Miniprotein binders against Glycine-N-acyltransferase-like protein 3 (Glyatl3). Designs and how they scored, part 29

Target 1, 290 residues: Glycine-N-acyltransferase-like protein 3 (Glyatl3), of Mus musculus (Mouse) (e9q5l8)
Amino acid sequence: MLVLKCSTKLFILENMLKSHFPESLKVYGAVMNINRGNPFQKEVVLDSWPNFKVIITRREREAETDNLDHYTNAYAVFYKDIRAYQQLLEEHDVINWDQVFQIQGLQSELYAASKAVAKARLLDLDINLASFKAVHFSPVSSVPDHSFLTGPTPRLTYLSVSDADLLNRTWSRGGNQQCLRYLANLIACFPSVCVRDEKGNPVSWGITDQFATMCHGYTLPDHRRKGYSRLVALTLARKLQSRGFPSQGNVLDDNLASINLLKSVQAEFLPCRFHRLILTPAAFSRQAHL
Key: E = the ipSAE of ESMFold2; O = the ipSAE of OpenDDE; V2 = 0.75 times the mean of E and O plus 0.25 times the DockQ between their complexes.

## First folded at step 17 (miniprotein)

Design P7 (from S6d with I14V K21Y; at its last look DockQ between E and O 0.01; V2 from the best seeds 0.00; counts 0 for: pae O 14.4 > 1.5, placed apart)
Fold by OpenDDE base, look of step 17:
Structure P7 (fold): chain B 290 residues (1-290), chain A 80 residues (1-80)
Amino acid sequence: as target 1 above (290 residues)
Amino acid sequence: SEPVKVYVVLPDGVRYIFYVYPEMSVREVLEMIARWLGLDPSKFRLTFDGEPLPLDQPLSDLGIEPGAELRIERKESDEK
């Protein structure tokens, strides 16, 4: 195991990962955030340098941790060799197996390999797998206009940390204190877009996460079909692109509304799928909200 | 000295964590931040509590403590 802390090497790594798109996109997003002030206190673990076979991004050990917070306790993985991934995962102190955490990646073997290691280590944990369509936005040439909106010109802003409660209540994966803190951190650390009403209340929004992914977007029911979701998505994508980030997102296969939205903005559906594993040690199974 | 954690807020409200040495000048800090964020340091200034920080003074002389929130702003001349 190598922890890559050298800034020069981290910038080199960022460029190296571009040659492995799209499978490296999650790790790439994380590394980009690390290289841009590292607001989420993450680090890079490798098997070797410069010719790595596997890369894992993780929360720094010195960072404040909640053992129940799988949102924050998130690893992104990219591997050139699946066996190298398994070998690295078997090493001591690569993964904190004593927490609720998640592993994310864009490679299909990630689940089987992770499960095999967990079994080999005789760990008693639950593994929840979710798979998504992965999408990428083409470069947005111009600032999104309001021409497609059916209502008054919206006030387009960003989210405040004070808005985190609303997000926590409306996000399907929210509704707990860990998620509330996580969302507050995402709003504080990463780009967001928010359409506000005349009173300044959020009515539509989008956020990005520690992997530079557009991870959540929502429009209040009373404000749907006005084009706000499209405006939010395009604005957020443009905001990422203006900073040199790829604009990437994920969508569930059954989320037809979001799929249609993505098609309408000519988002590219990637050939790889996004895989998210949530691993829950038996000791936390009663306390964890998945 | 040991590095101190500070927050740097961009004009769009995004906040980043930086580790800085108290003995660093505001100029050095600005250049470091700009390099990390891909900004032209000549076009930006650092502010603390709404006031521009003098470029040639160390952070320690300016009351910058651990956990301080700095803002990076465009210079007024470039906003015209």
Scores: ipSAE 0.000, ipTM 0.171, lowest interface PAE 14.4, mean pLDDT 89
Fold by ESMFold2, look of step 17:
Structure P7 (fold): chain B 290 residues (1-290), chain A 80 residues (1-80)
Amino acid sequence: as target 1 above (290 residues)
Amino acid sequence: SEPVKVYVVLPDGVRYIFYVYPEMSVREVLEMIARWLGLDPSKFRLTFDGEPLPLDQPLSDLGIEPGAELRIERKESDEK
């Protein structure tokens, strides 16, 4: 196990990851954020350097202060060798198995390999898999085009931390204290775009996460069909691209509205899937069963 | 051996990005795409600029440059 802290090596790693797109994109996004002030207090773990076969990004141990916050306590994974990945997961210091957490990646064996490790270690875990289409945006013109709006150009801003409550209430996996803090931290640390009404209330928005993923795109029901979702998505993609980020995203297969939006902005669907594992120790999940 | 980005338009109308090596034959590319998409490669073909690509030629011989748009489409059967 190696924790890669040298800034020169982390810069080299960032460039090396580009040759493994699309499968390395989640790790790449995390490494980019680490190299740009590390606002989410993450670190890189490898099996070896420079000839690595596995890369895992994780929260620094001092940053893991809430064992229930699986949104923040997320591991992004890229591997060249599935057996090397399994070995690295068995290290006591790599994964904190005594919390609710996520494992994320773009490779098809991720779930089966992670589940096999948990079984081999005799861990009593509930593992919830979600699988998504993976996408990234084509280069967006630096000059805005608002011709698709049904009315005047609305007030475009960014989200403030105080807006996190609204995002928490409108997200299907939100509504809890951990998610509220997580969303507030994302807004504080990473780019966002927000359409506001005349009173300054958010009506359409999008944010980015610790892996540089465009996420939480939403338009309030009464403000739909005005072009706001498209405006938000293109504006956020442009903002990310101008800063050298990959402008990546994920969408559920049955989210036809989001898929249609992505088609309308000529987003590129990747020949891989995004896999998100939420791993819950039995001590935590037994409360939900009663 | 440096991969190049190509677009592949699927029967569902979605435009997918693939990274392929120029030395790969069209057959190898078709089989890779079909495998990832759950398609039967024997029932599909790849086209570029409206023309079916020759299966045994490498992409490099066919002028497939970064950003090229390929299409995967169902072959017409003799029993149409």
Scores: ipSAE 0.000, ipTM 0.415, lowest interface PAE 10.4, mean pLDDT 87
ESMFold2 (binder alone), look of step 17: mean pLDDT 81; pTM 0.766

Design P8 (from S6b with M32W F36M; at its last look DockQ between E and O 0.01; V2 from the best seeds 0.00; counts 0 for: pae O 14.0 > 1.5, placed apart)
Fold by OpenDDE base, look of step 17:
Structure P8 (fold): chain B 290 residues (1-290), chain A 80 residues (1-80)
Amino acid sequence: as target 1 above (290 residues)
Amino acid sequence: SEPVKVYVVLPEGIRYIFYVKPEMSVREVLEWIARMLGLDPSKFRLTFDGEPLPLDQPLSDLGIEPGAELRIERKESDEK
């Protein structure tokens, strides 16, 4: 295991990862955030340098840790060799197996390989796999026009940390204290877009995460079909692109509304799928049912 | 026999969940755990209820039941 701390090497790594698109996009987004102030306190783990076969981004060990917060306890993985990934994962200091955490990547073997290592280590943990369509936005050439909006001109702003509660209540993955804290951190650390009503209340929004992914967008039911979701998506994509980030997102196969939105804005669907593993040690599984 | 769930606590206080077979010797368990945790098994010992476990005995003979908490500790260097 090698922890890459050198700023020069991290910059080189960022450029190296471009040659491995699209599979490296999750790791790339994380590395970009690391290289830009590292507001989310992440680090890069490799098997070797400069000829790495596997890269894992993780939360720094010195960072505040909630063992129940899989949102924050998130690893992104890219591998050139699946065996190298397994070998690195078998090392004791790579992953904290004593917490609820997630592994993310854009490679299909990620689940099988991770499960195999967990099994080999005789770890008692639950692994929940979710797979998504991965999307990329082409460069947004123009400022998203409000002309397609029906109704009053919305106030386009960003989210505040005080808005995190609303996000936590409306996000399908939310509804707990860990998610609330996570969302507050995302809003504080990363780009967001918010359409507000005349009273300044959020009516539509989008956020980005520690992987520079547009991870959540929502429009209040009373404000749907007004074009706000499109405006939010395009504006957020443009914000990412203006900072040199790829604009990437994920969507569930059954989320037809979001798929249609993505098609309408001419988002590119990647050939690779986004895979998210949530790993829950047995010790924590019992606490969630109390 | 079917694997039994045990907890293994590191000196740093991290607790891992392992499945072990009751017929496995303490030596086998230690070597396996050490390997999985990147430790040199020769430098560590397994303890249960504060007592070192004998290396050549199976876990079943030592009262290790499902849910038992084992500790992996550094061997005291006999540097007298």
Scores: ipSAE 0.000, ipTM 0.192, lowest interface PAE 14.0, mean pLDDT 90
Fold by ESMFold2, look of step 17:
Structure P8 (fold): chain B 290 residues (1-290), chain A 80 residues (1-80)
Amino acid sequence: as target 1 above (290 residues)
Amino acid sequence: SEPVKVYVVLPEGIRYIFYVKPEMSVREVLEWIARMLGLDPSKFRLTFDGEPLPLDQPLSDLGIEPGAELRIERKESDEK
């Protein structure tokens, strides 16, 4: 087990990960953010250097202050050999198993292998799997084309931390204090795009997460069908691309509206799926009853 | 040799990016793509510029250049 702390080696790793796209994209996004100020206080764990077979990004242990915050406490995984992944996790303290957390990756064996590791370590965990199409944006022109808008170009800005409450209320997985703090941190740390009404209230937006993934694109119901979602998506993709980020995203198979939007902007669907595991120790889900 | 980028369009209209080696046969490419997308390769064929690709030939012999757009068609579909 190695914790890779040398900034020179971390920049070398960032380049090496490009040769493993698309499967390495989640780890790549985390490493890019580590190399650019490390605002989410993450670190890289490997089996060996430079000839690694598995890479895992994780929160620094000192930063893990809320055992219920699975949004922030998320691991991104890339492996060249699934057995090396299993061996690293079985034989070393890579993962803090005593919290609610996520494992994320773009490789199909991730769920089964992670479940097998939990069983081998005799852990009593509930594991919730979600699986998504993976996409990234084609290069976007540096000169905007707003011809798709129904009306005049709206005021286009970015989110502020004070907007986090609105995002928390409109997100299907939100509405709790952990998510509110997480969204506020994303807004504070990473690029966003926001359309505001004449009173300054957000009506359409998109953010970027700790893995450099475009996420939580949303338009308020009364402001839909004006081209705002497309404007937000293209503007955010342009911002990310101009800064060297991968402009990647994930979409559920049944979200036909979002899939059609992605087709219309010529987003590139990747020949892999995004897998997100939420792991909950049974002790957090159960309480003894008298 | 180095893999080349091609696009593969599925019957539902989704356009995927694949990196394929030019020396791979059409059969090998079809089977690999079908496995990655969860399709039954025996029920599909690959076309380029509207023409079915012969299974036993490598892509390099068929003029498949980087950026080429291939299509997957179900064999039981309208042959038009």
Scores: ipSAE 0.367, ipTM 0.742, lowest interface PAE 3.0, mean pLDDT 88
ESMFold2 (binder alone), look of step 17: mean pLDDT 80; pTM 0.752

## First folded at step 18 (miniprotein)

Design Q1 (from S6b with Y16W; at its last look DockQ between E and O 0.08; V2 from the best seeds 0.00; counts 0 for: pae O 13.3 > 1.5, placed apart)
Fold by OpenDDE base, look of step 18:
Structure Q1 (fold): chain B 290 residues (1-290), chain A 80 residues (1-80)
Amino acid sequence: as target 1 above (290 residues)
Amino acid sequence: SEPVKVYVVLPEGIRWIFYVKPEMSVREVLEMIARFLGLDPSKFRLTFDGEPLPLDQPLSDLGIEPGAELRIERKESDEK
């Protein structure tokens, strides 16, 4: 295991990962954020340098951790060799197996390999796998036209940390204290877009995560079909692109509304799928249901 | 046939992985890539080893093997 701390090497790594798109996009987004002030206190773990076979991004060990917060305790993985990934994962100091955490990647073997290592270590873990369509936005050349909007001209702004509670209540993955804290951190650290009403209340929004992914977007029911979701998506994509980030997102296969939105804005569906593993140690399984 | 992995290099130097079937025509591949990249396929061409690929031939006939690197380039404006 190598922890890559050298700023020059991290910059080189960012460039190296471009040659492995789209499969490296999650790790790439994480590395980009690490190289841009590292507001989320992440680090890069490799098997070797410069010719790495596997790369894992993780929360720094020195960072404050909540053992129940799999949102923050998230690893992104890219591998050139699946065996190298398994070997790295078997090392004692790579993954913290004593907390609830998630592993993310754009490679299909990620689940089987991770499960095999967990089994070999005789770990009593629940592994929840979710698979998503992965999407990428083409460069947005123009400022999104507001002409398609119906109703009053919306005020387009960013989210405040004070809005995190609303997001936590409306996000399908939210509804707990860990998610609330996570969302507050995302809003503080990373780009967001928010459409506000005349009173300044959020009516539509989008956020990005520690992997530079457009991970959540929502429009209040009373404000749907006005074009706000489209405006938010395009504006957020442009904001990421203006900073040199790829504009990437994920969508569930059954989320027809979001799929249709993505199609309407000519988002590209990647040939690889996004895989998210949530690993819950048996010791925490009883607490997650409370 | 089973899809094979190819690399597509953009003018900006970004390298993308695509899965293509060897029996696909260059046109089909170009359209697929262009749609994926949000490009107008009519304005771009695919090249291999610096040579433009003929649109109506399958990749298999052009010696494109798994792991081949293709380039997508803007067509030179026939502004002659």
Scores: ipSAE 0.000, ipTM 0.212, lowest interface PAE 13.3, mean pLDDT 90
Fold by ESMFold2, look of step 18:
Parts: C-alpha cells; structure tokens; sequence
Structure Q1 (fold): chain B 290 residues (1-290), chain A 80 residues (1-80)
C-alpha cells in the first residue's frame, strides 16, 4: 500500500480523478479538500503510483478521537478493479476495523466486496447498506435570481457552530453526540448556506461534508412553501461551482420532496448510485444495546 | 470510440445522464438504459426530436450528437 503525501502527486491525482467521473466523485471531493488546507485531517491510500487500481481516502489515525463516530470515521473508495480493492484491504491495515465507521462510494460492488473482506478477516460486525440516487447540479448563473420566491428576499448567510444542535435534531441521520460534534466540524470547515429570520434563527439551510457532498438541506415546517429550499440549494451549488467543486449530492428514492426540488432546478441524475455502508463491531453493538 | 454524454428524460420529467458509444445501436442503448432503470426494454422506445428511433441503426447514423436529449417512452399498445 502507499500513503500519498507529496503535494505535487496529490494535485496530479486530483486531475487524474476527473477522467473517472462520476464513479470517482466522492474520492475527488476528499482529495480537493486535502489539497485545500486539509481541514478534516484526511489522507490518501493507494495500491500503487502512478498506475493505481484503488484509491481510498481516510482519516489520519492521529486524528481519530472517537471510535463511535462513524460520521467522521468515513472512508471514500474508488477502484478500477474490484479485486485490487479486496486485495488491498485483505493484505494491509488500511481500515481501522475496531471502531464504528463508514465506507462509501459510487460503485455497485462496494458492499459485497467489503463484506467479503470482513468475512475473510474473521470480523464480527454488522454492515448496514444504504443506497441513493446520485445527482449533480447544472451550472448555476453567477447572477442571483430570486423570482421564484413567494415573498421578499430573506436574510441569506451561513451557519455558525452554535447552530449544530438544531441541525442535529432535524437531520434523519442525527440525534446523538457524535453527530452533534460532526455537524459542528462540518460547519466550521466547509461551505454552508442559511436563511435566518429577523431574530437570527436558522429557518432553512444546507451544508457540505468532507467529500464535498451537498447534504442536510432542510427548511423548518413553518417556513416551507416560500422558495427557501430552492434558494438554499442554488446558492450552495453556486458557491461550490465558483470554487471548482462538482456540486454533487445524494437523495433517497423515497425522499419525494428532495427529488421534486432537484427536478425543479433541472439537476442531472448520474448513471450510478451512492452506496453508504455503516459498519459496527459486535462489541459496540452490545454497548449501544445496554 | 470514446463514449459521449446523452440525456435521457423519463415521463415523470427526471433527466438522466448516460454515456454511450456512437457506434452502439439504438437497441443496445435502449437495453442499457432499461437495465439501469429497471424497465422492460420490450415495452419502451427511445425518441429524438419527437420521432421513434429505429432499433437496428447506430446512434452515429441518426444525428445523435454529444449532449443530445433523448426521451424514453412506453410503446403504443394495440386496441381492439
């Protein structure tokens, strides 16, 4: 295995990943963030250079502080050859299996291959798969257009870390201490957009994660049907595009509200799916049970 | 040759990106799209500019250029 630390090679890798879109998008977003200050303390692992068949982004081991935090303990994977992925994980300690963590990517064999590796390593863990449509935004005009709003243009700004508790309570993935700290870190490190009321309280927002994925778009129930979710999504997409990011996201098949929003802004659905594996060792499952 | 991007629009208005080789026949493209979307290809057809595409011709012979917008539609059924 190789941990790629040379800044010149990392920029070369960033450009090489573009030729593998859409499947490389999650790794690409992580590498872009690594090359731009590395605020999430991530690193790149390869099987070989420059002729890699597998690339995995992971948290630096020195930065892992909570073995229950599967949000932060997340690996993004891209492979040209699924057998090379399996071999890399079987023959090396690329993944810290002694924690609750995620493996994610845009390729369909990811779940079966990761499960096979866990079995071959005799690991006693639960693997929960979620699968999503993958999308990206068409280019958004640099000139704001607020004509779709039903009322006056609201106060548009960004989130502060003090808003993390509200995001934690409203996110389908949230409601726990690990997610609270994770959201605070995302807000501190990555772009966000927030509509605030006159008192300064958040009423609609969107964030980006360590893979440059647009996520947790939400509007409080009492503030819906005003065009806020569309305003937030387009503003965040514009912000990402102006910085050279792909402005990509994921949506569950049954999240009709988000799918309708994406249709309304003519977002483009990618010919791949996003796969997220949450892996829980039995030791931590018993702790959660008790 | 290199695959090119085309758009495929479903009846519900969802716009999909697919990458296809220009030498692929319409039949091959329809089957690829249907397999990905979970559709029965025998029940559907591809149209371009409002016209059904002939199954046995390659895209390159039909004016399908990079960025072209195709539609996937249910075939007409016979009525008594």
Amino acid sequence: as target 1 above (290 residues)
Amino acid sequence: SEPVKVYVVLPEGIRWIFYVKPEMSVREVLEMIARFLGLDPSKFRLTFDGEPLPLDQPLSDLGIEPGAELRIERKESDEK
Scores: ipSAE 0.383, ipTM 0.770, lowest interface PAE 3.1, mean pLDDT 90
ESMFold2 (binder alone), look of step 18: mean pLDDT 80; pTM 0.753

Design Q2 (from S6b with F18W; at its last look DockQ between E and O 0.05; V2 from the best seeds 0.00; counts 0 for: pae O 9.7 > 1.5, placed apart)
Fold by ESMFold2, look of step 18:
Structure Q2 (fold): chain B 290 residues (1-290), chain A 80 residues (1-80)
Amino acid sequence: as target 1 above (290 residues)
Amino acid sequence: SEPVKVYVVLPEGIRYIWYVKPEMSVREVLEMIARFLGLDPSKFRLTFDGEPLPLDQPLSDLGIEPGAELRIERKESDEK
């Protein structure tokens, strides 16, 4: 097991991960953020260097201050060899299993392998799997084209931390204090795009997470069908691309509106799926009843 | 040889990236894509420029170059 601390090696790793796209995209985004100020206090764990078979990004142990915050306490995984992934987790203290947390990645064996490790460790966990189409944007022109808007170009800006409550109330994963804090931190740390009305209220937006994933694209119901979601998506993709980040995201199979938007902008769907595991120890679930 | 990027477009218009070796046969590519999508490969075909691709030919013999846009679609239905 190696915890990769050397900044030179971390920049080398960032470049090496490009040759493993698309499967390495979530780890790549985390490593890019680590190399650019590390605002989410994360670190990189490998089985070996430079000839790694497994890479995991995780929160530094000192940063894990809320055992219920599975949004922030999230592991991104990339492996060349699923057995090496299992062995790393079985033989070493890579994962803090004594919390509610998330494991994510772009490889189909991730759920079964992670469940097998938990079983081998005799852990009593509830594991909630969600699976998504994975997508990224083709290069977006630096010259704005607003011809798709049905009306005048709206006030286009970015989100403020004070907007986090609205995002928490409108996100399918939201509605709790951990998520509120998480969204506020994402807004504070990473790029966002926001359309505001004349009073300055957000009406359409998109954010980026700790893995450089574009997420929570949303337009208030009364402001739909004006081209705002397309404007937000293309503007955010352009921001990410101009900073050298991949402009990648995930979409549920039944989210037809988002899929249609992605088709309309010629986004590229990836030949892999995004897998998100939320792992809850039974002790946390039972204690919540007290 | 090195894999090349091609696009495969579904009937509903979703465009997937695929990395394929030029020496792979159309049959091998179709089976790979169908497995990913959960489709029966015997019920589907690949087309390029509107023409069905012959199953037993390698992509390299068919003018399929990097960036080519293929389509996957159902074969003609039997009546009923």
Scores: ipSAE 0.642, ipTM 0.867, lowest interface PAE 1.3, mean pLDDT 91
Fold by OpenDDE base, look of step 18:
Order: C-alpha cells, then sequence, then structure tokens
Structure Q2 (fold): chain B 290 residues (1-290), chain A 80 residues (1-80)
C-alpha cells in the first residue's frame, strides 16, 4: 500500500486517470477534489507508483469519522487488474472494516471482488449492492436559458448549509442524522444550484458530492413540470465544467422521470454502470437504518 | 451481444477505454463518443488502421475486435 501525498504526483495522477475514461471517472472526480484544496479530507491509496494497477480514494485516517456514516465513509475504486484490487483490499490498513462504509466504482467486477475479500477475512458484513446508469453531460456552451419557464423569473442561487434539513427530508437516501451532516458538508464543500421562490425558499436544487458527481436533484411537488429540474441540471453541469470537472451523474433504472430529464438535456449514458456497495458490519446492523 | 472493449484515441493522443456492441453502427459509436467528449459528431470521423470507417455499417462488419484502437479525427474541411 502506498498513500500518495505528493502534490506533484497527485497532479500527474489526475492526468493519468483521463486515459482510463470512463471507468476511472469516479476516482478522477475524487482526485480532482483532493487536488483542489481537499475540502473533504480524502487521500489516495495505490498498489504501486507510477505504474499503478489499482487506485482507491478514501477518507483520511486523521479525519473525524462517524462509524455509522457510510455517506462520508466512502471509497472510490478504479483498477486495471482485478487481482491487484483484491490484493490491495486484503491489506490491513486499506479499508476500515469496523465502520459502515461504501465502495463505489464504474466496473462490474467490483462487487464480486469486494465480497470475496470480505468472505476470506471471515468478516460478518451485510453488503448491499445498487447499480445505476451512469451519465455524462456534454459541455454546456451557453448559460442555460430560463425563458422557457412560465411565471416569475426564477432566482438561481446556491444552497446554504441551513437548507440541508430540507434536502435530508426529501432525498430518498436521507432521513437520518448522518445524512444531514453529510449533506451539510457537501453544500459547504462543493458546487450546488438552487432555484428559490419569491420568498427565498428553495423549490428546486442540485448538489455535487466528494466524487464530483451530481448525486442529488429535487424539485418540490408544487413546482414540478415547470422546467426547474432542467435548469438546475444544466446550470450545475456548467458550474462543474467551468472548473474543469466532468459533469457526471447516476440514475436508477426505475427512475423514469430523471431518465427522461437526462434525455431531454441530451446527457450521454455511459457504457459502464455505476456500482455502489454499502457494507455494514454485523455490530451496526441494528443501528443502521439503511 | 455483450459489449466489447475498444480503445478510442484522440488527436491529442489521449486514449479512452470504451465499450461498444458489435451490432452498433459506426455512426452510433461516433455520436456516443463525440457527445461524451463534447464534440460535434458532424465534424469528426472514426478511423481504424488509418482508414475512415463507414458510418452506416455495424462494427462487426468492419473487423473491429476486442482491443481494437479506433481514432477520432476531425473531418478534413472540403476546402477545395
Amino acid sequence: as target 1 above (290 residues)
Amino acid sequence: SEPVKVYVVLPEGIRYIWYVKPEMSVREVLEMIARFLGLDPSKFRLTFDGEPLPLDQPLSDLGIEPGAELRIERKESDEK
């Protein structure tokens, strides 16, 4: 195991990962954030340098952690060799197996390999797998026009940390204290977009996560079908692109509304799927309302 | 059919790993790649072994095998 701390090497790594698109996009987004002030206190773990076979991004060990917060305790993985990934994962100090955590990546073998290592270690873990369509936005050339919207001109702003409670209540993955803290951190650290009403209340929003992914977007029921979701998505994509980030997102296969939205904005569906593992140690299974 | 892995090389020398289905047309593949890269598909072409690939043929008919290297190139402006 190598922890890559050198800023020069991390910059080189960012460039190296471009040659492995689209499969490296999750790790790439994480590395980009690490290289841009590292507001989320992440680090890069490799098997070797410069010719790595596997790369894992993780929360720094020195960072404050909640054992129940799998949102923050999230690893992104990219591998050139699946065996190298398994070997790295078998090392004692790579993954914190004593927490609820996530493993994320754009490679299908990630689940089987991770499960095999967990089993070999005789770990009593629940592993929840979710698979998503992965999407990428083409460069947005112009500021998204809101002229197509009916009614008053929407005020486009960013989210405040004070808005995190509303997001936590409306996000399908939210509804707990860990998620609330996580969302507050995302809003503080990363780009967001918010359409506000005349009173300044959020009515539609989008956020990005520690992997530079557009991970959540929502429009209040009373404000749907007005085009706010489109405006938010395009504006957020443009914000990411203006900073040199790829504009990437994920969508569940059954989320037809979001799929249709993505199609309407001509988002490209990637040839690889996004895989998310949530690993819950048996000791936490009773406490983790997943 | 199952997707096959190919490499897509940009003029700048950047190589992407790309998964394509053999039954996909060159047009479909070009459009997919171009959109991903934020390029106008109409201004680019795909080449294999230095030859332009015909747009309306499936990759399977063109001998594109797993591990093939495709190049995305700008169309020569017919500025004749």
Scores: ipSAE 0.007, ipTM 0.201, lowest interface PAE 9.7, mean pLDDT 89
ESMFold2 (binder alone), look of step 18: mean pLDDT 79; pTM 0.743

Design Q3 (from T0 with Y16F; at its last look DockQ between E and O 0.05; V2 from the best seeds 0.00; counts 0 for: pae E 16.3 > 1.5, other shape alone 2.686 > 2.5, placed apart)
Fold by OpenDDE base, look of step 18:
Structure Q3 (fold): chain B 290 residues (1-290), chain A 80 residues (1-80)
Amino acid sequence: as target 1 above (290 residues)
Amino acid sequence: SEPVKVYVVLPEGIRFIFYVKPEMSVREVLEMIARWLGLDPSKFRLTFDGEPLPLDQPLSDLGIEPGAELRIERKESDEK
């Protein structure tokens, strides 16, 4: 295991990962954020340098951690060799197996390999796998036109940390204290877009995560079909692109509304899928049922 | 058909991995790549082994195999 701390090497790594698109995009987004002030306190773990076979991005060990917060305790993985990934994962102190955490990547073998290592370590873990369509936005050349909007001209702004509660209540993955804290951190650290009503209340929004992914977008029911979701998506994509980030997102196969939105804005569906594993130690599974 | 892996190299030397279906036309592939890269597909062409690929031909007819390296290049301005 190597922890890559050298700024020069991290910059080189960012460039190296471009040659492995699209499969490296999650790790790439994480590395880009690390190289840009590292507001989310992440680090890069490798098997070797400069000719790495596997790269894992993780929360720094020195960072404050909530053992129940899998949103923050998130690893992104890219591998050139699946065996190298398993070997690295088997090393001590690569993964904190005593927390609820998630592993993310754009490679299909990620689940099987991770499960195999967990089994080999005789760890009593629940592993929840979710698979998503991965999407990429083409460069947005123009400011999104407001002409498609029906009704009053919306005020485009960014989210405030004070808006995190609303997001936590409306996000399908939210509804708990860990998610609330996570969302507040995302809003503080990374680009967001918010359409506000005349009173300044959020009516439509989008956020980006520690992997530079557009991870959540929502429009209040009373404000749907006005084009706000489109405006938010395009504006957020443009913000990412203006900073040199790829504009990437994920969508569930059954989320037809979001799929249709993505098609309407001519988002490109990637050939690889986004895989998210949530790993819950048995010790924590019992506490959730009490 | 199942998508096959190809490499696309930019003039700057950056290489990307794309998955393409053999039945896709060069035009479709170019448009896909261009969208990904934020390029105007009308201003670019795809080449293989130094030869421009015809737009209306499927990749399968052009001998594009898994692992093939394609190049995306700016069209030479017809400086007439």
Scores: ipSAE 0.016, ipTM 0.246, lowest interface PAE 8.2, mean pLDDT 89
Fold by ESMFold2, look of step 18:
Structure Q3 (fold): chain B 290 residues (1-290), chain A 80 residues (1-80)
Amino acid sequence: as target 1 above (290 residues)
Amino acid sequence: SEPVKVYVVLPEGIRFIFYVKPEMSVREVLEMIARWLGLDPSKFRLTFDGEPLPLDQPLSDLGIEPGAELRIERKESDEK
C-alpha cells in the first residue's frame, strides 16, 4: 500500500489517468482537485508506483469529522485488476469501515467486488447501489449563444454559502444537517452557476462536486420553461472547460427531464455507467432508525 | 503514444467518445469499442466519412485525427 504524497508523482498520475478515460474519470477529477489546492483534503492510495493496478482517493484521516456524512466520506476508485482492488479494500487502513460512506466509480464490477470484500472482512453492512448514465459535454463555444431562451437573458451569478439551505431543501437526498454542510462546502470550494430573480433569490442553478462532476442542477417550478436549465448547464460546462476540467455529469435513467436537456445540448453519453455505493454499518442503521 | 479522443456514432444516433492510440489497428479499435458497448464485433464494421475502414491498418495511416467521427454499423441485413 502507498499513500502518494509527492506533488511531482501526483502530477504525473493526473496525466497517466487520461489514458484510462472514461473509467478513470472520477479518480481523475479528485486528483485534479488535489493538485489544485486540495480543498476537500483528499489523498491518493495505490497498490504500487508507477505500475499501479488500483487507485483509491480518500479523505485524509484528520479531515474525517462526521461518521454520518456519507456525502463527504466518499471514495473514488479506478482499477486495472479487480483482484488487486479487492486486496487493497481488505486492508483495514485503506477504507474507514466505521462510518457511513460512499464508494464511487465507472466500472461495472464495483458493487460485486466491494460486497465480496465486506463479506470477507465479516462486516455487517447495508450496501445501496445506484447506477447512472455517464455523460460528457462537447466543447462549448466561449461566446455565449442565448437564442434558446424564451425571454430576456437573466442575470447569471454563482451560488453563495447561504444558498446551501435552499439546495438542501430541494434535493431528494437532502434535508439533513450532513447534506447542508456538504453542499455549503461544495459551494465554497468549487465552481457553480446560478440564475437569480430581481430580488437576488436563486431560481436555477448547478454545482460541481469534489470529483469535478457537474451535479445538482435544478430550476424552481415557478421558473421552468424559460430555458434556464440549459443556460446553467452550458455556462457551467464552459467555465469548467476553460479551466481544463472535464465537463462530466451523471444522470439517473428515469430522470427524463435531465436526459432530454442533455440530448438537446448534444452531450455525449459515455460507454460506461457511474456506480454509487452507499455503505451503512448496522450500528449506524440502528442509530439512524432512532 | 498518448490516446486520442474519437467519437463513435451508433446506428440509433447516439454519439459516444472513446480514447484510442493512433497506432492501434482498426481491428483492435473495433474490438475495444465492441467490448465496452456490449456488441458482437463480428457483426459490425467501422466507417469514416462513409467508407469502411480496413481492419489490419493502424488509424494513423487512415487520416484519423483527434476528434474524428467514426460510425459503427451492422454488416447484416435486417431479418424478421
Scores: ipSAE 0.000, ipTM 0.176, lowest interface PAE 16.3, mean pLDDT 85
ESMFold2 (binder alone), look of step 18: mean pLDDT 81; pTM 0.761

